# Miniprotein binders against a7ua95r516to809: the designs that were tried, part 2

Target 1, 294 residues: a7ua95r516to809
Amino acid sequence: ASLSLLSISDLVPDLQFIFFWMSNAIEILYFIQQKSPAYMQTIELMDDKAGSKESLLSATISANEEAMTILEEVIMYTFQQCVYYITKTLYVVLPGLLDCNPFGTEPSSEQCRRAAGVCVCAVCVMPEAVRRVVSVFQTTSDLLQQYQVHSEIQSQMFAYLFFFTNVSLFNQLIDKGPARGWFQRSRVLQIQASVKILLDWAKGAGHNHLAQKFFAKFCSTVTILASPPQQLSQMSWKALCAEHPSLKPVQLHRILTQYQLMAELGPLPIWQPSSEDEAYIYRTVDLLESFENH

## First folded at step 3 (miniprotein)

Design j2c3
Fold by ESMFold2-Fast, scan of step 5:
Structure j2c3 (fold): chain B 294 residues (1-294), chain A 86 residues (1-86)
Amino acid sequence: as target 1 above (294 residues)
Amino acid sequence: SDEAERMAEDARRMIEEAQRLAEQGNHEEAIRLLTEAAEIAARSGDPLLIAIVALTAIIIALETGDPEVVRELLEAIAEAIRLVLE
């Protein structure tokens, strides 16, 4: 079975069906978990002939455990299918986020003002590329709510989707960034603004904790790249490692090398790796992130 | 007890009739009959009997889903029903 990857809207009928079955399986599992212990206790309290009670209890426990295992597998299978189709849709739309301009047709400086610490722009609109990503997250949230999927499963779903998004964006930026010019300061600021829209959506949806946890690597990368040269030049390698613990030595080294090239900094940058980290800054196997670190 | 045995037997006969109706394409009547079977199962207090009724209703409702998902879900649900019945 192949589903359309052009739009999340094209997947909604199939996803509705899968979420419906996931919800029903979870309800049955929950019902058995709540009722089965009391039923088994009733058997344990039976005053029956010596060998019969223990045999019945053993058989009942075995049957219950098998049924629970099968239902958990059904729940896991439906969860994995939803994740698979949603992440395939995300994979298609995410690269656009790195190449879009969220400032659009830039408003004049007189129309973009700060009010109570917030920049207010009369003609600010969400770029289509960012809207497509937000639409995937919002549609997923709507479906989980519509079918009353248990909150813990909802949290696990968004944990994985944020993890996938973080890895996809980080890998795209590191691997394709030099060729696409994404490390240039103006482009980095555009990427930062686009990512902020995603993080703001996550906060509004009640997933702020998950977003902070799973976007840490990409956010660290963008924060470093967006730093002014005068600020970043004052920081040692050890200070950068302390502020950005999600980045591996090879990843931090690659980011700083790109920053130095784009900022046209003078010779002998102050970002010398520690003696311990020098062994790891060329470990290319650790440069890109895996989708399998759950 | 004797009454519990009769309730379980009544529920199982209703489940069989609902499956027969579903095979004939009469899914609305099958679901209505399963609703009555669920009330009997609930009064029995047997969680496995209640699960059988619920799983049967799920199977009947799966007729319009994604073919791959439906196939794998039906296999898993059928296995669960088999274990409960034996």
Scores: ipSAE 0.014, ipTM 0.226, lowest interface PAE 7.8, mean pLDDT 72

Design j2c4
Fold by ESMFold2-Fast, scan of step 3:
Structure j2c4 (fold): chain B 294 residues (1-294), chain A 87 residues (1-87)
Amino acid sequence: as target 1 above (294 residues)
Amino acid sequence: SDEAERMAEDARRMIEEAQRLAEQGNHEEAIRLLTEAAEIAARSGDPLLIAIVALTAIIIALETGDEDVIKRAFEALLEAIKLMREE
């Protein structure tokens, strides 16, 4: 399975087909909901010479109920298929975001070289890995606009895509981070810069509120891990819980433990869980997030 | 498949044109075009395509009171529902 070779552009023809059917189903559902009472009244006013009117009314009522049911199933099915193909593509490209370096290109100017190997001209650029993720979101937005999909459905689509991205990135970081060195401060700062590019895209696309809601857990994680030792050492467990309510006690405890292991500058306080949270810091079943919406 | 995509695109254009014709009050031509789209849908074997053509025809036919078109379109929709529930 060469999923690593798939790009969102390869899926556009299939997605166009699915978005076409979803858009049509939504439009037809809306039309039937608004016009159904008037149509039933129209049939009721038709000439009934042989008693066919009662049969037609009964058949129309039954068919209308079945039509509404099938339209709702079609909308749900096409929405789930779009989500499936888009998230399948996201899943392949998202780990690259944790490994890329958005800071600077190799210095070509003498000014950067004069910094004695420290690149003072390093700037956030969009790495290929981040560009691939942004491309998935942008293509989705373009297709929703092309087929004039209602704004509520667009919001639901991006809510789920951001939810999926958050869970995928959080689970990858927590589960694989120690082995991959992703908790090293230099790597965390790279991850933070890459995430900022995604959040800036979401803001520009009009989805800032959804991004804030659905990226909260991963953003909290990266924010804590990127905090300077001086700043983080001044915060209590209770203050961290208040500032990062999306994190479960076991998740916060794991993050702080990783931060402590990677810290090299001065003594850090031991963050003591509150008495209320002590029972929950070892709930390993709650460590990783589920992709299932319960 | 590529053939299925072409059939779906053809049906899509016919549905869009039928809706435009209906908006202009040309319901007879809209129904004629949807009948052609229904043939393409039936040949595709795609229950979703069959359902959308049938639903569009129902909406237009109910505006005109064309009893025969209404009956045929509802029959097509019920068959599409049956096929989709099998999948």
Scores: ipSAE 0.014, ipTM 0.325, lowest interface PAE 6.8, mean pLDDT 76

Design j3
Fold by ESMFold2-Fast, scan of step 6:
Structure j3 (fold): chain B 294 residues (1-294), chain A 86 residues (1-86)
Amino acid sequence: as target 1 above (294 residues)
Amino acid sequence: SDEAERMAEDARRMIEEAQRLAEQGNHEEAIRLLTEAAEIAARSGDPELIAYILFLAIRHAAETGDEDVIRRAEEALRRAEELMRS
């Protein structure tokens, strides 16, 4: 309950602490990796008159491998903790993205100017629900930069955050969408516009490739649902599968069924699954996505 | 130098004492001693010893899962990191 009311800014002190430890562990690991080979080479060059060189070398290799393993575990643990807290916050704010109207009235330029240093005027006009999601991503980016976390780890962090966002939005749209009216064409166009704001943020932050990769399923879903009836009616099941390979047969079938139910203009063609996919449209266990990344 | 050798020996004794304290569950004192050992090692000019000490400090902090122990060590370990960077 309390966590559902938390903003990303409320978690910043705890996140700063975890990022600090992650950064330090990475730096220490790097330092050991750079210095250990020189010491090992010195041992290798020693005269083995006492017969102790091999034992010392073996002990040093073992100790270095153990030290590196423990540091890697510390890095993994702190990474998982950051992901856990950030994704919990995302899960709370993401449903709002499916309900907001980005075509509504814009906030004043005065409000944007008072938020200077964080955003330009154009960013301030986004819907509050979208702003909350962007704030989570932006705060994460700021913390990674503040603690000088290596770019590879930054990429891994955003890969997972985009993966989580994609799964969360897709599952909510498929599971709750019919009851919430989210499959209505006007609502889908609003969702598409909101998603574009997130993708534009990711592009501006240098994460366009990651966003395109990890948002593929939700983007495919929204693209199909936002397609004009004239365009979609000319596409076969096979063509849709080829254009949207991220969607499983049961997922594509559910999306197209919802499209037909929400159509406002005349009867639409019934999309027939290929013979190869026909059995799989009834596999309800495959309808929703898992949050586990394999 | 003789001074550097004595400092390295002091740092190693502090590491041994810190390990003993950690085994007894006194992680806060263990991290404090490791931080002091890192400062002494930095003055002796032994970067490998500094790296090892900071590794042990972070390992013990992470293993506790105790946010208070970790937070209390944060300031001291940041100073040790600055010494390692210098």
Scores: ipSAE 0.000, ipTM 0.190, lowest interface PAE 16.6, mean pLDDT 73

Design j3c1
Fold by ESMFold2-Fast, scan of step 3:
Structure j3c1 (fold): chain B 294 residues (1-294), chain A 87 residues (1-87)
Amino acid sequence: as target 1 above (294 residues)
Amino acid sequence: SDEAERMAEDARRMIEEAQRLAEQGNHEEAIRLLTEAAEIAARSGDPELIAYILFLAIRHAAETGDPDVIRRALEALARAIELMLSE
């Protein structure tokens, strides 16, 4: 058989190597940036009777810019490699989050974070599927801290990982949800509880702002699907659009259609799109999210 | 491997020689020797040693205050990094 589902722990040695290179390249880049003004001052203060001062200044600027460009390319390459391996692991474990039942775990999410603070590996108070996802994020955080990677790069890493997680979960739910029964109310409530565990982890790790930004689409989807029929049926299309601006018209329409079917609210559409949005509810190319962030 | 370990030891010896040259005020020769040590370390597969050597080369170049030495050291660094990435 092919390789089984690789855990994040199996990739730690390779990731340590890549984070090591990224960290060192960043440190060298910052050192050059700090010294560059002094280099320019040294050249500018030179007494140059032959007029070679400007050509020497130009040459050193060019050499410095070339070195910084190469270092930036190394940083970008190592960053992309880390993202590649981490997201490949996430893609394997994320579907399990949509199938698990977290209501069997009576301890609160606060107890899960406390356990994670004491032991980096296993948290025994959450479902295994959620624990696998949290372990990927925690291992990433630990490696970034171990190699003292600058906080801005750490933020960019988690921004991308949250973006990827959001897109993956949203696409899985929309594309496979009807066949898998994920739109059934009991399953939606389980998904909502599992997502809350991930968001609580992100908040505890200092990434609450990034989680709010990059999980917006999937959180909006789950919030709508978890709404009681009495509450949701009283909301207009425009009110839903205002509360959930991350959802495209075709996405909101698909979600509401699935909700209506699962809640057994009858065959006729209850939520009428605004005339402005009516043309966009049939844009099937916009239904699933792209993994491209540019 | 044993050969990689020998090459890493050779690179470490070159670092010691470069530091002695720098202490004597011969920063230009020190930087050149560090550049050669980085190439050997790259072939040995010791990334920590490569990073350390490159950091030392930049530090010594900065400490010279000589714009010609600084320019050549940055050019050598850029080429060494490019070589490591192309492997």
Scores: ipSAE 0.012, ipTM 0.372, lowest interface PAE 8.0, mean pLDDT 76

Design j3c2
Fold by ESMFold2-Fast, scan of step 6:
Structure j3c2 (fold): chain B 294 residues (1-294), chain A 86 residues (1-86)
Amino acid sequence: as target 1 above (294 residues)
Amino acid sequence: SDEAERMAEDARRMIEEAQRLAEQGNHEEAIRLLTEAAEIAARSGDPELIAYILFLAIRHAAETGDEDVIIRALEALIRAVELMKE
């Protein structure tokens, strides 16, 4: 039970150790890649007096391949461990993002916002739940920078973290949202504002392209739920699908059906599932997508 | 030059001894000796020799199947690489 309250700061010493080993393995890999050609050329330029040159060259190639395989395995293992611990921490803090109010719940803050329509206080407020999520991403960025991890590995790590965050938030919203009132437009606007804080952080950190790519599904869902019922009821099914390409037709239909029940929406466009959509419905209703499917 | 030649020769002798230890199944001692040889080779300024020593050390570390041994070998190899950069 106490494990669910662990903060990212509690994991920093363990993460530093794992990042250290990952960085070191990457550096050794690059060193071998840079020096191996020179050594092999030295062997090739030798006179083969005893017929052992071919054996030596073959042994060197085999040793190089073995060394590369082992280093790649160590890099993969340490990368997976980092992702595991970071996503485990995200799993604990992400649900809070769906319940928080970035505009504040205190009377003075709410009254100022409502009376003026624009309140500086609303712009400056970062809920603790959002801060916790941002802290996980920032700590990850800091560790990658501290150990000088190559930019491609950094991009892979944030791609995974954003993908995990998107899927987790989407599944939480779709599965639990109706019962918890998260489909109410006022709550959706709060969620949208909180997500914007995450996206703004990602842009500042140099990961805007990854964030736009991997948050597309959740952002589409929030956009639909924030849309006026009248606007949605005037669109054709094909137009709705075209506007939200990150959502599968069955996912979009589920969102719209639940939104209609909660928001007293007018008549929705008739959903005409394709043969492919029918097959998808019959074989799986999972909202969780794995990397194997992509 | 004479000192660099002696250091390179010492590193090669250590490689031969490490190979004998590995043939006897003593991969841990072979790795220790190879990491010392890498440090000496780094001081001699022979990058090809260092690359060869690193290949052997990693290969022998893998034969142990022990993650702690592999990690310790990587620690020592990183020190050798850093010394080479100096």
Scores: ipSAE 0.006, ipTM 0.338, lowest interface PAE 9.2, mean pLDDT 72

Design j3c3
Fold by ESMFold2-Fast, scan of step 6:
Structure j3c3 (fold): chain B 294 residues (1-294), chain A 86 residues (1-86)
Amino acid sequence: as target 1 above (294 residues)
Amino acid sequence: SDEAERMAEDARRMIEEAQRLAEQGNHEEAIRLLTEAAEIAARSGDPELIAYILFLAIRHAAETGDPEVVRELLEAIAEAIRLVLE
C-alpha cells in the first residue's frame, strides 16, 4: 500500500467545525453591537424612581464589554486554528510548485493535427502540484462562502495565507534552488508560469490586491532570475534596487551572487551596492555572527 | 469506549430535554442543559456531538438578547474549543 499525506479534503470536516464556530461567534457579536445601543437608550429613558438607573446602565455596559471581549477571543482562536491547519497543508504541497512543468508540447492527437493542418494542440495545463495548491485556496474560499464569513475576515485570512505562501516559496527558492537547478532560466520560466496560475486564481477570487502585495518579494526574485544575465549586467545597483523595492538589499545581493555563479553565459559583472547598502549587508552578517556566538 | 458511549447517550437525552424547553419558550434553561451536555460530550471525545450541541446553544442564546446569558455561554464555548482543538 502507499503512504498518504493529509490532504485539504481530509481536513474539511475539522475546518467546517471551526468555521461554523467562528461564523456564529461573529454573528452573535454583530447582534450584540446592533441591539446594544437601543437597549442602552431604553435604560437612559427610564424613570430613576428606585435609584437604580445608573447601576443598571453601568452593569449593562460592563456585561456588553465582557461579552464582546470573549467573542473576540473565540473569533481569534478559531481564526488562528484555521490558519494553522491550512498553512500546515500548504507547507506540504508548496515545494511541488517549484518542481513542476506547466508547459507541455504533448504530441497532438492525429485528429487534432489534421483538423488544424499544423500542431496547435500544445497547451498550458495546470500541473497536479499547482492544482493541489489551488485546491487549498479554493476550499478555504468555499468554506468562507458556505458559512457567510464577512469580507473583512475573508481578506485577513487570505492575507495570512498569501504571506505564508510567499515566504515559504521565497525561502525554498533561494536556500535550495541552486542545488536543485531551479536557478536555470528554463526552470525559472516554469516556476514563473506556475506562480502566474496562482495569481490568476487569486484575481478571479477577488483577492488581486492582496496577491500583488504579499507575493511581491517572490515575484521580484523570479523576475530577476528570468532576466538574461546580459540585461542584468547593464543595470546599476541603484537601478536594480529601485526596480525591486520588495527585496531588501541583502536579499537582492544574495540572489544576484548565486545567479552569477549559476549563470550559463559565464560571469556577470560585480554589482556595487551603495555605501548604505554595503553597511546594511555587513551589519546583517555581524548581527547573525553575534547571535550565534551567544 | 463503553464509558464514552454512555456519556454520549446522556448528552443526547439532555439535548432532547433542552429542545422541549426551547419549544416552550424557556431558552435560558435550554441553554443551561445544552452547556452541561457539551461538557459531557467533550469528556466523551465526540466532536460532532459537541459541535451540534454548541450550534443549538448559540441559536437559543440569540433569541434571549441578554448579554449576560450570551457571555456565560461564550465562556463555556471558549473552554470547549480549547479541549476539542488540542
Scores: ipSAE 0.006, ipTM 0.265, lowest interface PAE 10.6, mean pLDDT 71

Design j3c4
Fold by ESMFold2-Fast, scan of step 3:
Formats: sequence, structure tokens, C-alpha cells
Structure j3c4 (fold): chain B 294 residues (1-294), chain A 87 residues (1-87)
Amino acid sequence: as target 1 above (294 residues)
Amino acid sequence: SDEAERMAEDARRMIEEAQRLAEQGNHEEAIRLLTEAAEIAARSGDPELIAYILFLAIRHAAETGDEDVIKRAFEALLEAIKLMREE
């Protein structure tokens, strides 16, 4: 716990160095992109008294293309390094989020949460495990702001971090949840409250759209597990899929099957995904070719 | 449906085995197994599972210092995330 907090603090000097280089490379890239059209136009409009106009234009195009390629590689490399160090720290702290209790009772700190008209808590506090995850996100935000990294790069970084967090939590819940008791209703409500703290942080940081997009799968999973058995048994497969569009039909079926086993539910309707529901437009084959060269 | 779920489950079991191998210090075998898992996940049509596998491969490749593997896997991962953002 304290080890995880010390780890991110220990990485700050190295991350500052990498963010510094990334910010500089981005600024140089934008300068070249901004100036290149105007400079090219200037060359096109000049008198070619010495017969050098075409040669100068060709040399300028070549130099700009080479410079942009180098800068793109530097930006890519520094972005990769930042993401690697940040996600390595996240990976260590994320499992704790699934085991913590934000409903800890303490007389001097009482909090309540209501979602969709439902009262979920009697007492809520920010657990140390949640605080560690928030600290990683906050430190990242602080460094991006300190080095004035372009907003599009900031958005891409948080898209990656949220995507990683969502997939990691989802996989841990599905693969280890039954054995860890995480499918018990009281535990699911604790997980839901902990995740809300992360989502509230993201909203406050200006990343609400990214958080809504990339946490949707895990949030849908937790919502299903928190749902009363009577409510679930009254819904058709089509209705369940419509309420949880972020879940693929096969993922929804797996969640419901595990929920029934762990929650000791009575008989539930037979849910059958259609072949069409499992269709994907996403071209995944080409993405693996980069890794196949390994 | 059933075939896709079976393949996705197979890929997840391979990920667990790769994690076990990596914990024992066998990062090369872990990367090999993750590559096989990624191929199975691709055939099952689970882009999120592919992205997760690629992320794990990057982390284990970093332990071996193989910059080429890290670069290629990271580029593939960013492309997968970009496509998910556009959806």
C-alpha cells in the first residue's frame, strides 16, 4: 500500500524528464506543421532568376518530412515510456480497489450515496486503496499540466489509462471474483461505491466523456451483479442486451451464468445470444501482425 | 456464440498460464504464450481481450529489454484503442 504510493513518488523525477522531452518534441512538431505551408507558398511565389526555386522546394519538402518522422518517433517513444511506468504502478494498486470497503464506519465522517433513486450506503469514506489509484491519475494530470502537454495527447493518455483500468478490473472480477467472494451483493455494492469515487475524480478533472466511454463495461458488469434476482428474471435477452450495450452478448451471458452460481439464484430464463449479436466490425487480424514479427 | 466464448475462455486460460510463467522469471515463454493467446482472441473477435494481451506482452517484453517487441506491441495497442474510441 505505502509501497505503491512510494513507487509513484519515486518515479516523478524520471517522469518529469520524459514529459519534458515529449512536450518539447510536440511543440517543435506543431511549429513545423504551422510554418511549412507558409514557407512553401513563399518559395512558390519567388522569382526563379538562378533556376533554384524547384531545387529549394524539393529540399524543403524532404527536410520537413524527415524532421516530422523523427519527431513522431520521439513523441511515440516518450509517450510509450510514460504510459509504461504509469500503468505498471496502476497494475500494482488496482486489485486493492476490489477488496476495499468504502462503507467503513467512523463517527466523525458520515457520507451517503444515492444512484438512480436507490440508497446504496449508510457511511462512505475514501479507502486507502482507492486513494492510491486516484493518486496515480492525479500525478499524471499534474505532470501533463506542468509541462503544458497538448490537450489531444492528454486525452489519448487518459483514454489509454481508463481503458487499461477498465479491462484490468473487468478481467480480475470475472476470473477471480467468484473465488474471492466479490460476487456477493454486499461486496458488489462496495466495489460500485469505490468505482464511483474514480468516476467522480475523472469528471472533476475534465475527463467525463472518456471515463463514461472506457469504464462502461465494468460499470455495466457491477450494475448487473447488484441487480435483484427478481428484476433480472423478468427481463428478456433482448432487453438485457439493450440495457448493457457496452457488453458483448457472450460477455453478458458469462456474467449472468456466474451470477446465478454465486448468488444461489433460483431458475432463471434461458439466455441465448444470436449469431448476429456476436458479429464484430472491428478488424483485429491486422493488429496482430505487428506482434507476429516478434 | 459458443465457439467464440470457448476460444475467449481458452485465451484467458493461456493468459493465466503466461502470468504464472512470468512470475517464475520465464518472460520469453510468457511472451510466446501471449502471442498464441492473441491469435485465438483475434479469431474470437474480442478486441478488448487482444488489447489486454498486447499490454501484458509489452510489460513482459520490458523485463527482457527487447525494445523492438515493445515498440511493435505498443503501436498495435494504440491502434486498437484508437479504433475503440472511434466506435
Scores: ipSAE 0.005, ipTM 0.311, lowest interface PAE 11.3, mean pLDDT 70

Design xa2
Fold by OpenDDE base, second read of step 4:
Structure xa2 (fold): chain B 294 residues (1-294), chain A 106 residues (1-106)
Amino acid sequence: as target 1 above (294 residues)
Amino acid sequence: DTSEELRQRIDELLREAKELIQEAERLMEEARRLAREGNLEEAFELLKRAVELFAEAAYILFLALRHAAELGDPDLIAEALKLLAEAIRLLVEVWRLIEELERELS
């Protein structure tokens, strides 16, 4: 099947199996960790019949260590597989978020129309492009809850998914934004509204802190681009750096340069980088975010 | 005696798990044969079934381990742990084989 046709719904059966095993492996590992001292004590308290106790203890230790090692490998493997499938789906749907007009009248989802007529729930009133992204995250959340996956693993998974989403959206906006007109104020306001819907979902799902942390760079970029020229032209380089600490100097410089071109502003001395930052604005290798740094 | 009943239940679970492991291993060997013959689709279906059986065996062995721990029998604990480790190892092996076949089918 072409990558373009892959929906999160198509992956649900495979993901269900993986989440089931992840949860089971965690439960078994936890049980072994908690009860292994009692196993060893039980063997130690046995009557020492000519070398049988030592042999049994050694065999039990070895079996315990082997089981725990394999369970850890299963947990890591299943986690990686979940992330792989979910990020593959996100890769397909995320570009639509940048092209979305959330202020347009889009028809309600077909699923809600079939079940209850005109559904006015928060998900049903979302633009289709935003709903597709939210659906990936919601499906992930529902599966994690259904299989009662440990809360720490849930947090790690959402941290990575938000990281991936931020890197993907940021890199697309910086690289393709000028050519696609995403730096135009009207388009930026659409993007800002779409991202707000996603952040509101994350807040409702209990992931507000993670969302604020991992979306900071993309949100800062959108906030700068959404600012009126009259307001932004009064802000110094130093003030912008202080207000948007998630942006590297090279990234901020690129955003301001593209903003200047789009708004047909002449050179603004107030946006000139400090002498300290001047060497860093030319580090083009730091312009785009890496997926490997997480 | 509740202890004897529990011991019998553990022995039943261990026996059932061993039977599932043996069946899954037979399916793996058949799948390897079919893959060498170029019948990748049928091999893939057998491996999926093997995953299910190893998975079921691992869960049964976990139940056996819990009961053995409740009983406080170190021999049954050791046996359940050993078999559990084997079932999980074989499960991971089958998953790797499935991934290899999927790459060849793509």
Scores: ipSAE 0.367, ipTM 0.744, lowest interface PAE 1.3, mean pLDDT 88

Design y1x3
Fold by ESMFold2-Fast, scan of step 4:
Structure y1x3 (fold): chain B 294 residues (1-294), chain A 85 residues (1-85)
Amino acid sequence: as target 1 above (294 residues)
Amino acid sequence: DTSEELRKRILELLIEALRLMAEAIRLAREGNLEEAFELLKRAIELMTEALDIARELGDPLLIEFAELLLEAVEKLIERLERELS
């Protein structure tokens, strides 16, 4: 390709160093949390020696609070550095997920003829674009495991990465989808299958709950676009909003408008917002998701 | 002078060493590896002094804490030395 993509493997040495620093800071923090209360009690039980006991207790409490603050800042800084590097790589590889075909190549005309006009694809191959995204998640998981980073921090890392992936994919689909043909039903089914590969990876890695939570908006969008016209036409605007609570009204309206265009459907009374909401629905700034908001 | 004053001195040394470690991490990430290395060496000096005082006092928890910090910073220096190669 004429364009160079960031590879997660190129960042592994830097990430190893950052995870190493983070792991050490976590271990020191754990030691202080476990030992400090008992030590303070030991001081409290000592005989008052020329009135210096109260001064030592005060100094110990102050030192404990300061050490905790320093270590928490180090952990947060190294966490943010890892997230920064990983999400930069994700940002480059994620658009490819919307353009790939996980169903493989179309069978030859000979195979279709043998199947009496029914094409059978027994095995789905992971597209290179999907493999690149999975590789980023897997490498992150491997590094967290290698440096024995506590499970709570590991969960926070994947929560953020899934949040970032969801926002990136949603924004790209909504903003660029119409021009790139991504709203065509055949393309939506390909996107749905690709996303399922990511969700299956997350389930295998023990992050199913996080994936279900943080991919909700993009999954709702793909679900609507993949729905048969008959099913959607039977639902009122209010019912659609209730079924897809992760979508804002302006987002839902944009999705349904694109669905109508793809299906060549005229205006339908059942997919109508109130006149009071009309101006709000068409405000472009409210359409896309922020990368800094859960 | 008093054992309680020596314990306060140990805490001051270890906290200052932690601050140097934190700053070294930031500098290393900004690419200032040589300055980061010097700060970590300074941290080892402070931690070693704290360990010596803690051993003199015979305070087992402060000895353990100082040893833990010293081990962590020594590992960080070893990795940074490989990058300075």
Scores: ipSAE 0.617, ipTM 0.889, lowest interface PAE 1.2, mean pLDDT 80

## First folded at step 4 (miniprotein)

Design dg2
Fold by ESMFold2-Fast, scan of step 6:
Structure dg2 (fold): chain B 294 residues (1-294), chain A 80 residues (1-80)
Amino acid sequence: as target 1 above (294 residues)
Amino acid sequence: SMTYEVTIRTDNPEILELIAEILRLLARKMGLRVEEVRREGDTLRVRISGTPEQVELFREFVELWLKAQGIDARVEVREV
């Protein structure tokens, strides 16, 4: 197949070019949809000669259908290429979020006091690892805004990016957490604080609903791991399942097992799975999340 | 940024006003500055300022749009 009409291949490596093409394809599709009825009406008002008017209408309908198909393919292709490059970048920077300290070193209250009684506002500096992740999201938002991409496409883009981020962080934590000490309570609190920075960014960008929906699994995981032993020991298996519906039984069981080991807790009978859930706990294939939507 | 002249010739001059409006909207969406638009019978001349890459992409989308509408037209671009 020839790309002579659009030469997409030449622009694919540059995100700006891909967003440019996507936005323009969407706009052309809109123009065809908006102007096609007026043009068809113009044809209908032409001199009515046998075969000529009906032939022109048929040709116009066929051409518009072909053009809309081509534009839809261009939009889908450019959307997929944007997602590909953005998620490739996210995959590289996301592990750093699990291995950084967002609490950092802040100016002491004594240093603020010694500024002649004037309250010096502490500048909250985002950890470099978190900043890299936020930069990817911000760049995406800036490009969508710069090229005036429709809000529905913007929502689809961030829905997928948040879904990808959630799956990547969850899988990293579950798979590598024990070896890297990420289940230690101090580390979990750092991870929770880093995730809050991402969620706060999403809220500021107008994507709070999408962030709440697509980060649910990772947020549930971190919330459980950050819970005091007294709080978790007072909840039954059914109560934990009900409070964390985004987690599969096998995932919840693994998280609780890791929590028990890291907190040096003995076995707690109240965390016993139901008979219905027991079959799923032994299926390793359900432990890690897939990047494919089924 | 350089100035380019986009020339569109069609055997149906009645639609040139519609074409001109679509080109203005498309150019604005692509970050191109429209400096001048002239109509001369069957020909529309649009002067735009932008990068070579932006102008080439503009030409391709103009051709796609004209084909989509079933409009028989010739599109030429030259640096001025």
Scores: ipSAE 0.000, ipTM 0.233, lowest interface PAE 12.6, mean pLDDT 73

